# Ledger of designs, part 25: VHH binders against Jacalin-related lectin 10 (JAL10)

Target 1, 292 residues: Jacalin-related lectin 10 (JAL10), of Arabidopsis thaliana (Mouse-ear cress) (q8gwi7)
Amino acid sequence: QKLDAIGGKGGKQWDDGADHDNVAKVYIRGGLEGIQYIKFDYVKDGKTIDASIHGVSGSGFTQTFEIDYQNSEYIVSVDGYYDKSGTMQALEFKTNLKTSEVIGYPKGTTKFSLGGVNGKMVIGFHGSAGKVLNSIGAYLTTAPPTKSQLVGGLTGGEPWDDGSNYDGVKKISVTYISTLIRSINVDYEKDGQVVTRYHGMKNGDTEEFVIDYPNEYLISVEGTYNILPDDNVLVIRSLIFKTSKGRISPTYGFVSGTKFVLESQGNAIVGFYGRDGGAFDAIGVYFSPIPS
Key: E = the ipSAE of ESMFold2; O = the ipSAE of OpenDDE; V2 = 0.75 times the mean of E and O plus 0.25 times the DockQ between their complexes.

## First folded at step 13 (VHH; framework vhh_8pnl_2)

Design m4 (from m3 with S101D; at its last look DockQ between E and O 0.80; V2 from the best seeds 0.69)
Fold by ESMFold2, look of step 13:
Structure m4 (fold): chain B 292 residues (1-292), chain A 120 residues (1-120)
Amino acid sequence: as target 1 above (292 residues)
Amino acid sequence: QGQLVESGGGLVQPGGSLRLSCADAGRTFDKYAMAWYRQAPGKERELVAFIYSGGSTEYADFVKGRFTISRDNAKSTLYLQMNSLKPEDTAMYYCARGEKDWYGYRFDYWGQGTRVTVSA
């Protein structure tokens, strides 16, 4: 998807194209006379690609904004500020994780927002520039799912990762004993097929939590983690699941220690990752936007 | 493997206190984790508190700050001190003995129970 350039009419057209997987870094020289140039490092097939400088290069101060693309950071939107002469005076970049400083001087300008489309990320830019940047547009694509923090015991057990390439969760089966969680078994849907992944030990009591996917989405995993004193290990002690229809599972396991909540407004859980061994050591999730 | 025998239950007014005891006739008391469960009429049996063989304790949120679990390994006896009792604490209380099941404990062996009634 190509978003038309916004800003002033002047300068010469430029177009970095859309054949990129992500943006790695933004280089901007701004000042009282406007944004003098902009350059992007893009990512393609694991390699960085330097696009051309757009505007006038020189010995002034270059401000940079790095995108941690290897850890699922991407640009979601850009706020721009242009004046009556058609000069871009300030820019602000926003990612799914952070916001840049406002680069330049936005006073007395027209503000616009480029991007900010639910579930989309910026993979390319175009615009116009001469002695200054005059206008900027963008190319959007579907954003990848985002990864939560990992909670629980971060050193015990062995890591596992179901990935995020699933349409949704259809069922979670939890195996537990009186004092802790033993395992989860997750039924995912992918292209109309059920894919099952099992993590942990099978000894214990097993309960199912069925989700009416796609009419209902898993949106939250909550629980507790604590040390087991006689083993001196930190593990998941309890779990609770919540859905988009307001349904809440029973509390599995035993509530003990530090509470955690893995949820993200407007997103469903589409994958799990974690650590397991003799117990269920740690859990994390992948979020993807709920269709709207 | 000895039998678990609970005692100390009874009728008490709201705000009152009771002390439950559980005698374990077995020789291996000090090697087990010990627990108190309760079951109110029409409710599922629920874990109230447990104590590890080394003496560390854990409590369900609904009793935390009001109940205290302890053990005397020399007497092979488990205790539950119940303070600030409420009508919702009315239940049959069971002593349970648990073996380590890899990590954590399963409480698969219960006594006969002792009845606690909290009524105004």
Scores: ipSAE 0.605, ipTM 0.853, lowest interface PAE 1.5, mean pLDDT 89
Fold by OpenDDE, look of step 13:
Structure m4 (fold): chain B 292 residues (1-292), chain A 120 residues (1-120)
Amino acid sequence: as target 1 above (292 residues)
Amino acid sequence: QGQLVESGGGLVQPGGSLRLSCADAGRTFDKYAMAWYRQAPGKERELVAFIYSGGSTEYADFVKGRFTISRDNAKSTLYLQMNSLKPEDTAMYYCARGEKDWYGYRFDYWGQGTRVTVSA
């Protein structure tokens, strides 16, 4: 997806293209007369690509903004200011994890926001530049799934990871007893087929929570974890699931101990990972943007 | 196993207190985890609190420190001290005996229950 350049009409056109996997680093040289140049390091096939500067290097200062692309950080939007002459004065980059400082001088009379599309990440830029940066546009692609934190017993049992290579969750079968969660079975949809993953012990009461994928998405996993005194092990004690349609599952297990919520606004849960070992020790999820 | 017999229920005003008892006629009371459940009209039975054989306790969130589960193994008796009672605590209260099932406990042996009514 190409987003039109925002800013002034001056300068010559530049285009870094969309054939990148991510942006690794942003270089901005600012001066009193505006942003002098912008430069990007891109990521392609796990390697950084050094792109050309757009603008000129004059008297000013260079600031950099690093994106931790190795840890699934990516640019989601760029905010900025440009003046009446069409010169970029300041830019601010927002990633899925953090926000840069305002780079440049906020002397612009026009504020703009580039990007900010749910479920998208920036993988390239284009624009115009001469003696200063005049305009900036972006190329977007679907953002990759993000991994939540792991909650619960982080050292007990054995780790498992279904990954994020699924289109959605269709059904969760929860096995539980009076005091804790025993297991989850997850039916995923992948390329029109159902893939089932089993995790934990299956001895107990089992209940199913069906999600009407693709019309409905799993968006939240809530629950509690607490130690079993007799066994001295920290385990998931309860689970609750929520969907994009506002449906809430029954409470499975026993609400005891520390509460947790795994949810990411605008995203669906597309995978699970965790730990189990006779009990369900820990749980985490993968988030992916809900298709619009 | 022996019969579980609850007692101590009754009518109490909001903010009042009750102490429930559960007598277990079984010979191996000290080997079991014990629990209190309650069932309000039109609702499912829910776990209120339970106590391990070793004496550790757990409580449902709605208890919020108002109830105390305890046991006297010498008397083979389970107790639930309920303070600061609310109308929403109105329910039939059941004691249950639980067995360890791998990790965790399953409560599946029940008394007949004692009725608690909290009303102004």
Scores: ipSAE 0.702, ipTM 0.891, lowest interface PAE 0.7, mean pLDDT 94
ESMFold2 (binder alone), look of step 13: mean pLDDT 79; pTM 0.800

Design m5 (from k5 with F50W; at its last look DockQ between E and O 0.80; V2 from the best seeds 0.00; counts 0 for: pae E 3.3 > 2)
Fold by ESMFold2, look of step 13:
Structure m5 (fold): chain B 292 residues (1-292), chain A 120 residues (1-120)
Amino acid sequence: as target 1 above (292 residues)
Amino acid sequence: QGQLVESGGGLVQPGGSLRLSCADAGFTFDKYAMAWYRQAPGKERELVAWIYSGGSTEYADFVKGRFTISRDNAKSTLYLQMNSLKPEDTAMYYCARGEKSWYGYRMDVWGQGTRVTVSA
């Protein structure tokens, strides 16, 4: 998705394109007449791409802003400030993790924002520049899902991970006994098909929690974990699920010990990961923005 | 089939105490986990307390140190000492026996219940 350049009319058009996985670093040189140039380092297939300088160097300063792309940081939006002469006077970058300082002098300018679209990230830029940067636009793509923390017994059992490449959750079946959770069975939707993943032991009582996907989304997993007496292992003891329509499942298992909540405002759960062995040790989730 | 028989229920004023007992005519307790559950009208049955085969105990948060579960394996009797009773403790109270599984216990034998009423 290409966002039109915003700013002044002057300068020569430039276009870094959209064939990138992420932005690695931003270089901005400012001066008395405004932003003199901008340069982006991009990421493609794990390698940094050294793009061209857009503008010219003069008296001023160069500031840099690094994006920790290896740890899932990405640019969400850019605020720009341009004046009546068509000169970009200041820029500010925001990622999912941090905000740059305002680079330049925004006094007496028109402010605009690029991006900030729910669930999207910036992967490329275009604009116009001459003696100064005149305008800037962006290319957006869908941001990757985010991974929750893992809760429960973090050292017991063996890890498993369903991944995050699912459209949503259609059903969760929980097998439990009076004192603990035995297993979960998750029915995901992927490209109109049901994909089932099973984790844990089958001995126990099984109940289903059906979600009316895509009219309804799973948004929360809550529960408790504690040492299981007599067995002396730290495991998930109870689970409860909540949906976007305010539905709440029964509490499965036995409430005991440390409470946890896995939820993220505006996001649905689209995948699970965890640990299990002789017991259901730990659980975590993947979040993806709910479609508007 | 339930072989468990509860007793000790009754009518009590708020702040009062009761001691529930549960006897098992058919076996000793020492190899089983034992539990007390309760059920108020229109509500699901909920766990009150466990005592495990190894002697460890667990309590539901809502008892707040007011209840004590114990067992006398020589008499094959389970107890629930209920102190500082509140109107919300009004319910049928059930004794349950748990069979050991891989990890944890599964309740498979239930008593008939004894009624506790707490009213001002």
Scores: ipSAE 0.279, ipTM 0.692, lowest interface PAE 3.3, mean pLDDT 88
Fold by OpenDDE, look of step 13:
Structure m5 (fold): chain B 292 residues (1-292), chain A 120 residues (1-120)
Amino acid sequence: as target 1 above (292 residues)
Amino acid sequence: QGQLVESGGGLVQPGGSLRLSCADAGFTFDKYAMAWYRQAPGKERELVAWIYSGGSTEYADFVKGRFTISRDNAKSTLYLQMNSLKPEDTAMYYCARGEKSWYGYRMDVWGQGTRVTVSA
């Protein structure tokens, strides 16, 4: 997806293209007259690629913004300011994890936002530049799934990971007893087929929570984890699921101990990982953007 | 084994106290967890408190230190001391027994319940 360049009409056109996997680093040189140049290091096939400077290097200062692409960080949007002459004065980059400082001099009269599309990441830039940066546009692609934190007993049981290579969750079967969660069975949708994964012990009461994929998405996993007193093991004690349609599952298990919420705004849960043994020790999820 | 029999329910004012009893003649506590559940009108049954076979206790969050579960092995009786009762505590209270399983308990024996009503 190509987003049109925002800013002034001056300068010559530049285009770094969209054939990248991520952006690794942003270089911006600012001066009193505006942003003098912008430069990007891109990521392609796990390696950084240096792009050309767009603009000119003059008297000023260079600031950099690093994106931890190795840890699934990516640019989601760029905010900026340009003046009446169409000169870019300041830029601010937002990633899925952090926000840069305002780079340049925020003395522009017009504010803009480039990107910010749910579920998308920036993989390239284009624009115009001369003696200064005049405009900036972006290329977007679908953002990759994001792995949540693992919650619960982090050392007990055996680890498992379904991954994130699913389109959505269609059904969760929760097996539980009076005191704790025993297992979850997840029916995933993948390429029009159902893939089921089983995790934990199957003895206990089992209840199903069906999600109407693709019309409905699993968006939240909540629950509690606490130590089993007799066994002195930290395990998931309760679970609650929420969907994009506002449906909330029953509370499975026993609400006890520390509460947790695994949720990411604008994203659906597309995979699970965790730890289990005799009990369900820990749980985590993968988030993926909900298709628009 | 034997049927669980609850007693001690009744009508109390807010802030009042009740002591529920659950008798199960002949059972051995060392193999079982005992629990109190409650079910309010229109709500699902919820665990209030339970005592593990090893003697440890656990309480629902809403208990907030107001209730105490205990057992008398010699009498084969489970108790729930309820203090500082609130109107929202109004429910049918059930005792249950469950045998220890792999990393947990499942209640498989239930009493008929005793009614607790908290009202001004």
Scores: ipSAE 0.349, ipTM 0.761, lowest interface PAE 1.7, mean pLDDT 92
ESMFold2 (binder alone), look of step 13: mean pLDDT 78; pTM 0.793

## First folded at step 14 (VHH)

Design n1 (from m2 with F27R; framework vhh_8pnl_2; at its last look DockQ between E and O 0.79; V2 from the best seeds 0.69)
Fold by OpenDDE, look of step 14:
Structure n1 (fold): chain B 292 residues (1-292), chain A 120 residues (1-120)
Amino acid sequence: as target 1 above (292 residues)
Amino acid sequence: QGQLVESGGGLVQPGGSLRLSCADAGRTFDKYAMAWYRQAPGKERELVAFIYSGGSTEYADFVKGRFTISRDNAKSTLYLQMNSLKPEDTAMYYCARGEKDWYGYRMDVWGQGTRVTVSA
């Protein structure tokens, strides 16, 4: 997805392209006359690519903004200010994890926002520049799934991970007994096919929560975790699921201990990971943007 | 395989108290877990209080210190002392007995239930 450049009409067109996986670093040289140049280091196939500066290297101070692309950080949006002459005066970059300082001088200027599309990340920039940066646009792609925190017993049992390479969740089957969760079975949809993953001890009665994918998405996992008194192990005690249509599952298990909520606004749960150790020890999820 | 028989239910005003009993004729509780469940109209059965075979107790978060589960081995009787009762506590209350199954307990014996109604 190409977003049109915002700013003035001056300068020569530049285009770094969209053939990148991420942005690793931003270089901005600003001054009282405006942003003198902008430069990006991109990421392609796990390696950083050094791109050209856009503008001129004059007197001034260069500020940098580093994106931890190796830890799934990515630029979400760019806010900026340009003046009546069409000169970019200040920029501020926002990632999924942090916000840069305002770089430049946001004085008496027109404010704009580039990007900020839910579920998208910036993978390239284009614009215009001469002696100063005049305009800036961006290329967007679908943001990768994000991994939630792991909740529950974090050290016991064995880890499992379904990954995030699913389109959605179609059904969750929960097996529980008395005061704890025993297992979950998840029916995923991937490319029109159902993929089922099983986790935990499977003996016992099982209840199913069906999600009407793709018309409905799993958006929240809630529950409780607590130490089993006699066994002295921290495990998941209860689970509740919520969908994009406002449906709430029954409470599975026993509501005891510390409450947790795994949800991310605008995102659907597309995968699970966790730990099993006789009981269902821990649970985490992968979030992906809900298609609009 | 004995039968569980609940008693003690009734009508009480909000803020009132009840003491439920569950008789397990001819059995000792030391090797079993015991529990109180409840089911309100139109709702699913939920676990209220649990006493492990080892004697540890757990309560649902909605109990909030209002209820106490206990057992008298000499009388083979399970109790649920319910204080500060609320209208939302209105339900059929069931006692259950179970044996340990790995880390959990399989509740396989149930009483007929005793009705608790909390109303002004």
Scores: ipSAE 0.764, ipTM 0.924, lowest interface PAE 0.6, mean pLDDT 94
Fold by ESMFold2, look of step 14:
Structure n1 (fold): chain B 292 residues (1-292), chain A 120 residues (1-120)
Amino acid sequence: as target 1 above (292 residues)
Amino acid sequence: QGQLVESGGGLVQPGGSLRLSCADAGRTFDKYAMAWYRQAPGKERELVAFIYSGGSTEYADFVKGRFTISRDNAKSTLYLQMNSLKPEDTAMYYCARGEKDWYGYRMDVWGQGTRVTVSA
């Protein structure tokens, strides 16, 4: 998807194209008379592509903004600030993980936002520039799933990973005994079929949380982890699930120790990974944008 | 192994105290983990306090320092001291005993329960 350039009408058109996997780095030179130039390093097939400088250098300093593309960071939107003369005066880049500083001098300008389309990321830019940057537009593509941090006991048990190649979660079953969670069982949907993945020991008492997919999405996994006193192992002790309809599961297990929350604004949980052994040691999730 | 028998429940005013006891008529009391659970009307049974065979204790967050679980192995008796009682503590209270089952304990012996009522 190509978003039209926004800003002033002056300068010569430039177009970095859309044949990229991500943006690696942004170079911006701001000056007394506006943004002097912009340059993007793109990623294609694991390699950085050196794109052209758009604009000219003037008085000021070049600032950079790095995107940690190797750890699933990507640009979601850009705020721009242009004046009546058609000069871009400031830019601010937002990723799924962080926001840049405002680069340049935005006072007395018209603000706009480029991108910010749910589930999309920026993979290319275009615009117009001459002695200054006049306008900027973007190419969007569907954002990939992102992986949460792993929480719980990071050294016990054995790792497992369901991946992120599922359409959504239809049901989670939690099995427990006394003060211990023993396992989860996840029913995913993939291409109209139910795919079931089980992690941990099956003996115990099982309770289930049904999600009305695709009318409802799993959006949060919360809980606690702590050392089991008799076993001296750090494990997940409790779990709570939350959905896009505001439903909250019962607390499964026994609340003890350090609280955690795995959620990401605008995203559903579409996969799980973790560690288990004699207990349910650790949990993590994959996020994918909710359709809107 | 014998049956568990709870006692000490009753009607109490908010802010009051009760001490629950659970006698274990069986043998080998000191080998087990012991626990107090409660069940309010229309609610699921929930763990209140747990004492491991090694003596470590854990409490539900709603206890907030108000309850103390303890055991006397010589008397084969489990206790729950309940202070600063609130109307939401109204429930049937059960003691339970469990054997180690890999990690964790299988709580397979339960008492008949003792009723605690805290009138607003």
Scores: ipSAE 0.539, ipTM 0.808, lowest interface PAE 1.6, mean pLDDT 89
ESMFold2 (binder alone), look of step 14: mean pLDDT 84; pTM 0.849

Design n2 (from m2 with Q1E G2V D24A A25S E44G F62S S76N K86R M92V R115L A120S; framework vhh_vobarilizumab_d1; at its last look DockQ between E and O 0.70; V2 from the best seeds 0.71)
Fold by ESMFold2, look of step 14:
Structure n2 (fold): chain B 292 residues (1-292), chain A 120 residues (1-120)
Amino acid sequence: as target 1 above (292 residues)
Amino acid sequence: EVQLVESGGGLVQPGGSLRLSCAASGFTFDKYAMAWYRQAPGKGRELVAFIYSGGSTEYADSVKGRFTISRDNAKNTLYLQMNSLRPEDTAVYYCARGEKDWYGYRMDVWGQGTLVTVSS
């Protein structure tokens, strides 16, 4: 998806294209005369791509904004500020993790926002520039699912991974005894079909938490992990699930030890991974943007 | 012939204290985990305090700092010291034995319960 350039009409058009996986770094020279040039380093197949300078190249200092693309950071939106002469005076970049400083001098200008579409990321830019940057546009693509950290006992049991190739979660069933989680059972939806994945031991008391997918999304898993006395293994001891409608499950298991929270703003949980064996050792999730 | 017999329940004013006892017989007491559960009127049975075979203890959040579980293995007796009692602690309290079940414990023997009422 190509977003039209916004700003002044001057300068010569430039286009970095959309054949990129991410943006690695932004280089901007701002000043009293406006944004003098901009340059983007892109990522393609794990390698950075040096792109052209757009505007007037020079030997002065350039401000930079780095995107930690190796740790799932990506640009979501850009705020721009242009004046009556058609000069871009300031830019501000926002990622899923942070916001840049406002680069340049926005006073007395027209502000616009480029991007900010739920579930999308910027993979390319285009615009116009001459002696200054005049306008900027963007190319968007669907942001990939992201993987949470794994919490709990990181060495016990055997790893498992449901992946992230599901549309959403329809139901979670938790089996537990006295002070121990035994298993989870997850009903996913995939292409209108229910796909069930089960992890752990079957013996115990089972309770279910039904999610009204697709009208409601699973957004958070919280709980605790601790050493299980007598067995001396570090395992998940309790679980709580939360949905996009503000619903909260009962606490499953028994609260003990270190609290964890697996959630990501604007995202639903679309997959689980973890470890299990004689106990339910560890849990992690995959996030995907909630459809709007 | 495994038996668990609770005693020590009664009427107590808010802020008061009470000590429950559970006499165990018919099994090797120190080899088992033991627990106190409670059931308020119209509610399900809930775990209050748990003491593992190795002596470690765990408590429900609602009673932490107020209740203490302990065991005297020489007397085959489980205790629950309840301090700073509140009206919401009103329930029938049950002693339970935990049998080892691969990892963790399954509650397999229950006492008949003892009533604790916290009211003016």
Scores: ipSAE 0.617, ipTM 0.859, lowest interface PAE 1.4, mean pLDDT 90
Fold by OpenDDE, look of step 14:
Structure n2 (fold): chain B 292 residues (1-292), chain A 120 residues (1-120)
Amino acid sequence: as target 1 above (292 residues)
Amino acid sequence: EVQLVESGGGLVQPGGSLRLSCAASGFTFDKYAMAWYRQAPGKGRELVAFIYSGGSTEYADSVKGRFTISRDNAKNTLYLQMNSLRPEDTAVYYCARGEKDWYGYRMDVWGQGTLVTVSS
């Protein structure tokens, strides 16, 4: 997806293209006259690509903004100010994890926001520049799924990971016994087919929570975890699921101990990971943007 | 014959207290974990309190600080002391015997239940 450049009409067109996987670093040189140049380091196939500067290298000061692309950080939006002459005066970059300082002088007659589309990330820039940066646009792609924290017993049992390569969750079957969760079975949809993953011990009472994918999405996993007194192991004790339609599952298991919520606004759960052994030890999820 | 018999239910005002009893017979009481469940109208059965064979106790968050599960092994009796009762505590309360099943317990014996009604 190409977003039109915002800013003035001056300068010559530049285009770094969209053939990148991420942005690694932003360089901005600013002066009293505005942003003198902007430069990006991109990521392609796990390697950084050094791109050309857009503008001129004057007597200004260069500031940098680093994106931890190796840890799934990516730019989601760019805010900026440009003046009546169409000169970019200041930029601020927002990633999924942090916000840069305002780089430049936040002066100007027009403020804008570039990007900020749910579920999208910036993978390239284009615009215009001469003696100064005049305009900036962006190329967007679908943001990758994000991994939640793992909650519960973090050292017991064996790790499992379904990954995030699913379109959605269609059904969750929870097996529980008295004071704890035994297992979850998840029916995923992938390319129009159902893929089922099983995790944990199958002995116990099993209940199903059906989700009307693609009309409905799983958006939240809540529950509790606590130490089993006799065994001295930390395990998941209860689970509750919520959907995009506001449906809430029954409470499965035993509501006791530390509460947790795995939820990300605007995102759906598309995968699970965790730990299991004799009991269901830990749970985590993968979040992906809900399709518009 | 293995048997559990609840008693002590009744009508109580909000803020009031009740003590439920569960008389066990037909098995070695002190060797088993025991539990209290409840089922409110239109809702599923939920675990309220659990007492392990070793004496450890666990409570649902909804009753923590208000309810106390205990046992008298000499009398083969399980108790549930319910204080600060609320209308939402209205339910049929069941005692159950827990048999060890790996890290958890399966409830293999149930009482007939006793009705607790909390109402003004």
Scores: ipSAE 0.805, ipTM 0.943, lowest interface PAE 0.5, mean pLDDT 95
ESMFold2 (binder alone), look of step 14: mean pLDDT 90; pTM 0.908

